# Ledger of designs, part 20: VH-VL binders against Small ribosomal subunit protein mS42

Target 1, 220 residues: Small ribosomal subunit protein mS42, of Schizosaccharomyces pombe (o74379)
Amino acid sequence: MSFQQRFARALDVGYKNFLSKDAVRNIFAYDNHLRGLVQKECKIHQTPYRVPSDLMVQSASDPARANLFNYSSQLVNHDFFFSGLISPERPSADADLGAINLKPGIDASFGSFGELKSQMVDVGNSVFGDGWLWLVYSPEKSLFSLLCTYNASNAFLWGTGFPKFRTNAIVPLLCVNLWQYAYLDDYGLNGKKMYITKWWDMINWTVVNNRFQATRIESL
Below, E stands for the ipSAE of ESMFold2; O stands for the ipSAE of OpenDDE; V2 stands for 0.75 times the mean of E and O plus 0.25 times the DockQ between their complexes.

## First folded at step 9 (VH-VL; framework fv_lacutamab)

Design s2 (from m3 with light chain A50K; at its last look DockQ between E and O 0.04; V2 from the best seeds 0.00; counts 0 for: pae E 13.7 > 2, placed apart)
Fold by OpenDDE, look of step 9:
Structure s2 (fold): chain C 220 residues (1-220), chain A 120 residues (1-120), chain B 107 residues (1-107)
Amino acid sequence: as target 1 above (220 residues)
Amino acid sequence: QIQLVQSGSELKKPGASVKVSCKASGYTFTSYYMNWVRQAPGQGLEWIGWINTNTGNPTYAEDFKGRFVFSLDTSVSTAYLQISSLKAEDTAVYFCARDYRYSYGAFDIWGQGTTVTVSS
Amino acid sequence: DIQMTQSPSFLSASVGDRVTITCRASQSISSYLAWYQQKPGQPPKLLIYKASSLQSGVPDRFSGSGSGTDYTLTISSLQAEDVAVYYCQQSYRTPYTFGGGTKVEIK
């Protein structure tokens, strides 16, 4: 299912046991708002409109294009977040099949999936302000780790954006949106922990594994 | 039907070896971790370890390292537990159990168990 | 290793009674807890996973709750067929460990 298809479906049914239809509508409304802002920034900077990922990369090193970067980056993060989720209907699909290939690395890095969950919930809950929490993989170290980014910053730039820091290259595998708009509707001001807890059950580990495997193939 | 079928009961002398088989059917064998659990007579359950059915990589609990060896024959969807240098304390029912894919570490499908008796 | 302590070890109740079994972990296991039912001569049967998720095919009179270190299995209305030994098991970290079991009998 494409992101657009998931988007459409989520608007109709929400994410069962995670996000209501109303919450999803608000999130996607913000997404559409950001898209509009990207277009405006492109005009301001006389930059042809491109996919957010390209715009993000191109604007990352230019302080004058900070708004373009932020808006495009947020769209990229947003897409990455939702594309890592199971179907809104939560069918008994093979969503967890990919976890088998991740288990050895997760165990080595965190001790278990349970520990990983616990850490992501705790770290995510401890983050003050808006941002994203990522699970990332280091091909060099062959280890998984957590990375927190603030505002619209992301983990993608760590992998490809800084050749000078190749030794610190990381590959994003999944993320959770820690912006308040992402969870306030359903969980309230004090519901961040529960939000992340419920998000965990929505992770499509097949997608995560595919991202992980892709990195391994490239390194061979 | 999804099921695990284990080999029959074994009677062994101390110092001998035994190999218990666990044949899977009804599902993709290589898509689930296989666990081994034992239960001594009248006692509780004890986790021995697991094997990655895709990679063949085993993991053992500390107490079972050395004499306990997991192996696979994926061509026949079968997992094996071999115990060497058997001791009287190894007398137990041994179960193979599949990891529940929605909760790794929980076991949703079990073999019927294999009784291994070690007696002089 | 994570130690799992079950209580009680033995429970006798009447048909229709509400039965509660508790399991305490030596550390937080973040809801990675499973409950099993084992009848004589049979392998354990998964009842509950992730502390509160009911396994398919299990009667809804079974329920699980808890968080952190403390968890409970509840049988809302005990039936004759529920006579068995029940085990909790943490799936949080290896080595996986089981509780000592609770034998449930009918008066």
Scores: ipSAE 0.022, ipTM 0.678, lowest interface PAE 4.3, mean pLDDT 90
Fold by ESMFold2, look of step 9:
Structure s2 (fold): chain C 220 residues (1-220), chain A 120 residues (1-120), chain B 107 residues (1-107)
Amino acid sequence: as target 1 above (220 residues)
Amino acid sequence: QIQLVQSGSELKKPGASVKVSCKASGYTFTSYYMNWVRQAPGQGLEWIGWINTNTGNPTYAEDFKGRFVFSLDTSVSTAYLQISSLKAEDTAVYFCARDYRYSYGAFDIWGQGTTVTVSS
Amino acid sequence: DIQMTQSPSFLSASVGDRVTITCRASQSISSYLAWYQQKPGQPPKLLIYKASSLQSGVPDRFSGSGSGTDYTLTISSLQAEDVAVYYCQQSYRTPYTFGGGTKVEIK
């Protein structure tokens, strides 16, 4: 199933109380543009086309292929972002069941889900420029934390030696897109705080919990 | 090119110890987890565990805790599996296999396998 | 532990046939599912990861589908070189577990 097919309902009706269908369509049009740029970069560098996650990993340590990294990383980030949202096709009650399993760890790390929300809104609104805000988990510390990445950077390669001085292993669980193209259409330049606040209500905590459960293997 | 090359076959008596090596080349060793998988004669695949090649932190399946020990020498991009107090039931082909943790736990490169035979 | 039940255990088909191998998990594994091909005397070879993503260098006659607990590997037109044992594997939770395998032969 293509990225657009997986989110066909969101493209049709948007995300109620969060993003209009026109905003969603604009983000997906940019995603499609980036897919074209990835194919062009693969030709330039004689790199066999692969799924964006593979291209991201392969190009991360190669400065000659920096454009390929940026484009493929952004595609991976888009997929992670939208896959973490409550789908217009699914009931919100199913999405909230994962929060029950996450609560002990979130409480230990942030005090409460309410404090986590407050920190994500405040930190996200304070980011100057384009980037991403992540909820991550450290198996070694048994703690959740927030991570801000700039431009097309991502949390997937954090602590793997890219960049060289960031050697802590972490597991990304959730992200919010802080690029202006994500919120400008519906919220305007002054509406970033409201965008992040509305995004919070759209988090599919069952997806977040599934991501968390998969990564606990290294800590258990 | 990317390769995992394992040490040669081993013939051992019950109670002995064996150490299988897995040497990686063609990629950044510490960016990928190393998994160990065994296949007994005529049987399917069984996951033994993994080692985080960046931290050296191992994780073992419950049935393999105790006698099975993973280790690394990152200076030569090599992972090791040591099995102590060998039993006849340890007779199998042992594979190393890499995965990138965020690739959903799929093993894209495998070693050729090392046959360990435990017989009186 | 998550049990992976693979069916059929054995499959015999003609060249050109469409074949389907099924893998069922004892609980939802959220598409943390891979498919491997193993030929005699060789290590397993990754075909499919993330339930449906085709590994580089794998012929496009191979495809994966499914979600939740039920997953399928499809070979759209079986070739002579596809004679092998096929395994599914979950990576949702440790211990990682494999299906029992499906031996595919040519009639």
Scores: ipSAE 0.000, ipTM 0.509, lowest interface PAE 13.7, mean pLDDT 86
ESMFold2 (binder alone), look of step 9: mean pLDDT 94; pTM 0.959

Design s3 (from m3 with heavy chain G105D; at its last look DockQ between E and O 0.67; V2 from the best seeds 0.00; counts 0 for: pae O 7.9 > 2)
Fold by ESMFold2, look of step 9:
Structure s3 (fold): chain C 220 residues (1-220), chain A 120 residues (1-120), chain B 107 residues (1-107)
Amino acid sequence: as target 1 above (220 residues)
Amino acid sequence: QIQLVQSGSELKKPGASVKVSCKASGYTFTSYYMNWVRQAPGQGLEWIGWINTNTGNPTYAEDFKGRFVFSLDTSVSTAYLQISSLKAEDTAVYFCARDYRYSYDAFDIWGQGTTVTVSS
Amino acid sequence: DIQMTQSPSFLSASVGDRVTITCRASQSISSYLAWYQQKPGQPPKLLIYAASSLQSGVPDRFSGSGSGTDYTLTISSLQAEDVAVYYCQQSYRTPYTFGGGTKVEIK
């Protein structure tokens, strides 16, 4: 299914208390535009078109194909972001059930879910410029932490030249889009803090837990 | 119907011990932390701590460490609060309460309460 | 520990009145606040979680608002059955703590 087909209900009605349907449609229109740019970059560099996650990995260490990386990485980030939200159809109670498995680690790393929320809101609001804020897990340290990436950069390839072969990889669990196009329409220039605050209530903790239990970093 | 049913009232002497039970029904017991809260006569509410019903690991508020012990019997969906070396100030109603929405930790289902009276 | 200061301790109002109860935390709790109703001889009952989210089965005359350190429970039109003690509780950081309570009575 296409990206738009997977989120057809959100395109129709938006995310109540978070993003209007018009805001969602604008973000998805930008996503479609990026897909066109990926195709153009593939032709420029004679790179066969593949799914964005493959293109992201292939171009990650190649400065000559920086545009291809940026566009494909942003598409991967969009997918991760929207896939982590409570869908308009699914009850929020089911979404919260996965948090029980996360609670011991979140408490140990941040003190509480409340303190995690405070840190995500404060760190996200303090980021100057465009980027992404991530909740990540480090198997090496057995700890959760926050990671801020600039522009189209991401947590899937953090600190790696060859993530497919690296042990001790960072496991990305959750992200929020800090680019202005994500929040300007509904929240305005001064509403970034409220946007992140409203996003917190939309997190599908069952999806986050499934990502925590899954260790297939190379599928990115 | 989701409910928590606690054991009956207890009258104890100082220095004795008491074990309060809290039996859950109508939901998956191990999917929700169990909290204990007390209310002294004419007073407000005081959180004692919780137990992770999946692992059995307890967490206690500092003032309750030592004499207050949480335990579980998951085969009968029951949580226990044991208080040793009872003091007069332990006289209170003791509630069990289910943790709801772990990302916010609100208590959605409460037991009916067990009155523990410590008197010479 | 986070102290929760609740006011007023007591209020009396007529049926149909708007009632407001205030809860202040000693530090920001980021909307990690619940409101409970306790009627005589009964356990507390959850009304509001996450500062403003209405628990299932609770009448919509109850609402919660606030952020940071300052939170409010509102009963838009007081009913005779709303006679109770109301408690706020923070879940931002252990130990979880409750406000001192507000006893609401009908004039």
Scores: ipSAE 0.595, ipTM 0.832, lowest interface PAE 2.2, mean pLDDT 89
Fold by OpenDDE, look of step 9:
Structure s3 (fold): chain C 220 residues (1-220), chain A 120 residues (1-120), chain B 107 residues (1-107)
Amino acid sequence: as target 1 above (220 residues)
Amino acid sequence: QIQLVQSGSELKKPGASVKVSCKASGYTFTSYYMNWVRQAPGQGLEWIGWINTNTGNPTYAEDFKGRFVFSLDTSVSTAYLQISSLKAEDTAVYFCARDYRYSYDAFDIWGQGTTVTVSS
Amino acid sequence: DIQMTQSPSFLSASVGDRVTITCRASQSISSYLAWYQQKPGQPPKLLIYAASSLQSGVPDRFSGSGSGTDYTLTISSLQAEDVAVYYCQQSYRTPYTFGGGTKVEIK
């Protein structure tokens, strides 16, 4: 199922046992709002409208284009987050099949998937303010790790290597949205931990594995 | 039908070796980890380790490192457990068990068990 | 290693009774817990996974609950066919470990 198909379906039914259709609609409304803001910023800066990922990269080093960066980056993060989820209807557990190739690395890095879950839930819950929590892979170290970014910042910029961070090349594999708008509708102000816990069950490990494998192929 | 079929009972002397087989059918063998569990007579279950059926990479519990070796023949969807330098304490029923739902790692399919008796 | 303490070791009840088996982990296992049923001469059979999810084909009289370190298997109405040894298992961290088992018999 394509992201667009998931998007359409999620608007109708939500994500079973994770996000209600109303919550999803609010999140996607915000997404559309951000797209509009990106377009406005493009006009302001006389920049041709491009896909958010390109705009994010182009604006990352320009303080004058901070708004363009933030809006485009948030869109990228949003897309990455939702594309990593299983179908809203949650059919059979085929998504778990992808975990088999990740298990050795996850075990080596965290001890187990259970431990990884525990850490992501705890770390995510401990984050104060708006941001994103990422699972990332370091090809150089052959290890998985967690990365927290704040606001609209993301792990992609770490992978493309700012000259200063070339030694810390990482590949994002999945992320969870820690912005309050992502969970307040269904979970409330104190529901962040439960939100992340439920999110874990929605992870499409096949997608995660594909992202992981792609990195390995490039390194060969 | 999804099933695991193990080799027959074994009677061995101390110091000998034994190789137990576990043949999978009804599903994609290389898509699930294979676990090995033993049960001594009248005792509980003990996890020995697992093998990645795709990569062949084994993981052993600390107490089973050395004498216990996992292997595969993917061409016939079969996992093997070899025990060397057998001891009387190794007398047990040995089970192979397939992982289910990698995020929680329960064992949904089990072999019928292989009795290994070590006696002088 | 994570130790799993299962209680009771033995349970005798009548048909139709509500039966409860408990399993305590030495540390939190975040619902990475499975319950198995083993009858004599047979391999274990998966009943519950992820602490509370019923395995396909298992009667709904079986249920699992719990979180953190404490978990429970419940048989709402014990049947004669439920005579077996039951095991809990944590899969939170390797090595995977089992409880000591609970033998359930009918009075």
Scores: ipSAE 0.016, ipTM 0.573, lowest interface PAE 7.9, mean pLDDT 89
ESMFold2 (binder alone), look of step 9: mean pLDDT 94; pTM 0.961

Design s4 (from m3 with heavy chain S103F; at its last look DockQ between E and O 0.78; V2 from the best seeds 0.00; counts 0 for: pae O 3.7 > 2)
Fold by ESMFold2, look of step 9:
Structure s4 (fold): chain C 220 residues (1-220), chain A 120 residues (1-120), chain B 107 residues (1-107)
Amino acid sequence: as target 1 above (220 residues)
Amino acid sequence: QIQLVQSGSELKKPGASVKVSCKASGYTFTSYYMNWVRQAPGQGLEWIGWINTNTGNPTYAEDFKGRFVFSLDTSVSTAYLQISSLKAEDTAVYFCARDYRYFYGAFDIWGQGTTVTVSS
Amino acid sequence: DIQMTQSPSFLSASVGDRVTITCRASQSISSYLAWYQQKPGQPPKLLIYAASSLQSGVPDRFSGSGSGTDYTLTISSLQAEDVAVYYCQQSYRTPYTFGGGTKVEIK
């Protein structure tokens, strides 16, 4: 089903205490615009149309198709961001049950979930310009860390070549959209810190844990 | 429905040991850390540490490392606190407390407390 | 270690009064703060978690506020059954630490 269909409730009512329905609708309108730009770039470069994640990896190392990468990567980032939020459609008390599996690694990497929150707020607020903040895991080091990417860059391809499989150096588990269009409507230009703080309470830790567990299974 | 039921009060001499049990019911025992907190007579609350009920790995506050040992029997949803080489200053009510499911370190369910009295 | 300074240590108020209890952390704790009520002979009872989130089954006359280092528990209209000792507790960093407590009594 379409991106908008998967998030129809959020488009209807927004995310309580985080993003109004108008803010959500504006983000999704931009997402739809980017999908049109992807189609245009595919025609320009005679690239067969595929899902955005495939187009992203296909175009990542090709300077001639930088626009295709930027647009497709942003679409992938939008999906990852919204899929990691507690759903307004069926809010669940069980959204955080996976956190017990994450806690030893989070504590070892950051000291606590509270310290992780503080670091995400501080690092995210220090980004001057548009970009994304990520929680990532290194299977090799068995450590979590933060990664900031600028513009349409993402953590899926950061520090790695063209991935045939999930054998890259880091695995993204969670992100927050730091582009101004994500927070301007509800928080204003000076409200980025509050936006990130409110976002923290919307994290679906079960989704984060599922992403973590899938990485460990695929790594074995 | 959700309960933590602790073992009964203990009267001990200095140098002895004690083992306090905390049996959980009404929830998935391994999904929530178990904490231990003590309260000396007429005093406030002091965090002793926690145990990861999924892995069995304990963490102790610095002042409690050594003589205080946490353990589990997950087959009967029970956590244990063992205190060896008891001292008079160990006299307190000892509580087990469940960490909230978001791991905020807020204790939403407490045992009834076990009074440990250490006297000559 | 994070020191929690709670004030006042004692207060006496009439039924219906607004009661405010303050807790200051020695460093920012990012709203990783809980409030407990403890009545004589009972274990503590969770009132507020995450600084401002009301625990299920707790009357809405209880509220929590604050951020950073400064946090407040408010009882908007004190009731006879609210006679207890109140504790704040930080969970930002181990060891978890409690405030010294505030004993609330009815005049």
Scores: ipSAE 0.496, ipTM 0.801, lowest interface PAE 2.8, mean pLDDT 88
Fold by OpenDDE, look of step 9:
Structure s4 (fold): chain C 220 residues (1-220), chain A 120 residues (1-120), chain B 107 residues (1-107)
Amino acid sequence: as target 1 above (220 residues)
Amino acid sequence: QIQLVQSGSELKKPGASVKVSCKASGYTFTSYYMNWVRQAPGQGLEWIGWINTNTGNPTYAEDFKGRFVFSLDTSVSTAYLQISSLKAEDTAVYFCARDYRYFYGAFDIWGQGTTVTVSS
Amino acid sequence: DIQMTQSPSFLSASVGDRVTITCRASQSISSYLAWYQQKPGQPPKLLIYAASSLQSGVPDRFSGSGSGTDYTLTISSLQAEDVAVYYCQQSYRTPYTFGGGTKVEIK
């Protein structure tokens, strides 16, 4: 199922045990709003409209294009977040099958999936303000770690944007949206921890594994 | 039908070795960790360890390191537990159990158990 | 290692009664808790996973709750077929550990 298909379906049914239809509609309304803003910024800067990922990369080093960067980056993060989720309707546990390949590394890095969950929930809950929490992989170190970014910044720039810091190259594997609009509808102001807890069960570990494997292949 | 079928009961002398088999069917064998659990007569459940059915990498609880060895034959979707230098204390029912459910370490499929009796 | 303290060890109740079994972990296990039912001569059967998720095929009279270190298995209306030993199990960290078990009988 494509992201667009999942998106369409989510609008109709929500994400069971995670996000209501209303919450999803609000989130995607914001997504559409951001797309509009990207288009406006493209016109302002006389930049041809491209996919958000390209626009993000192009605008990352230009302070004059900060808005374009923020809007495009947020779209990228948003897409990455939802792409990492299981289908709105989870008919099976097939999404978990990929985790078997991640387990050795996760165990080595965090001790267990339980430990990872606990840390992501705690760290995510401790973040003040808007941002994203990422699980990232370092091919050089062969270790997984958590990364928190604020506002619309992301983990992608860490992997490709700083050649001088090769040793710090990371590959994003999954993220959770910590912006308030992401969880307020269903969980309220004090529901961030529960939101992240419920999000954990929605992770598509097959997708995560695919991202992980892709990195390994490139390193060979 | 998803199931784990274990080998039959074993009667061994102290110091001997035993190898218990656990054959999986109805699912992709290499997609789930296989756990081993034992239960002494009238006692509770004790986790021995697990094996990565994809890589063959085993993990043992500290108390079971050394004499307990996990192995695989993926061609026949079978996991093995070998116990060497058997002791009377090793007398128990040994279970293989599939570990999968949402990575919460819940064992959703169990073998029927293999009784290993160590007696002089 | 994470110690799992299960209580009570023995429970006798009547058919139709509400039954509660508790399991306490020596540290937080972040809902990585499963409940099993074991009948004589049989392997354990998974009832609940992830602290509160009902395994497919299990009657809805079984439910799990809890967080952090404290968890509960509840049988809303005990049935004759529920006579068994019940175990909790943490999978938060290796080594996996089980509670001591609760033997449930009918009066």
Scores: ipSAE 0.094, ipTM 0.707, lowest interface PAE 3.7, mean pLDDT 90
ESMFold2 (binder alone), look of step 9: mean pLDDT 94; pTM 0.960

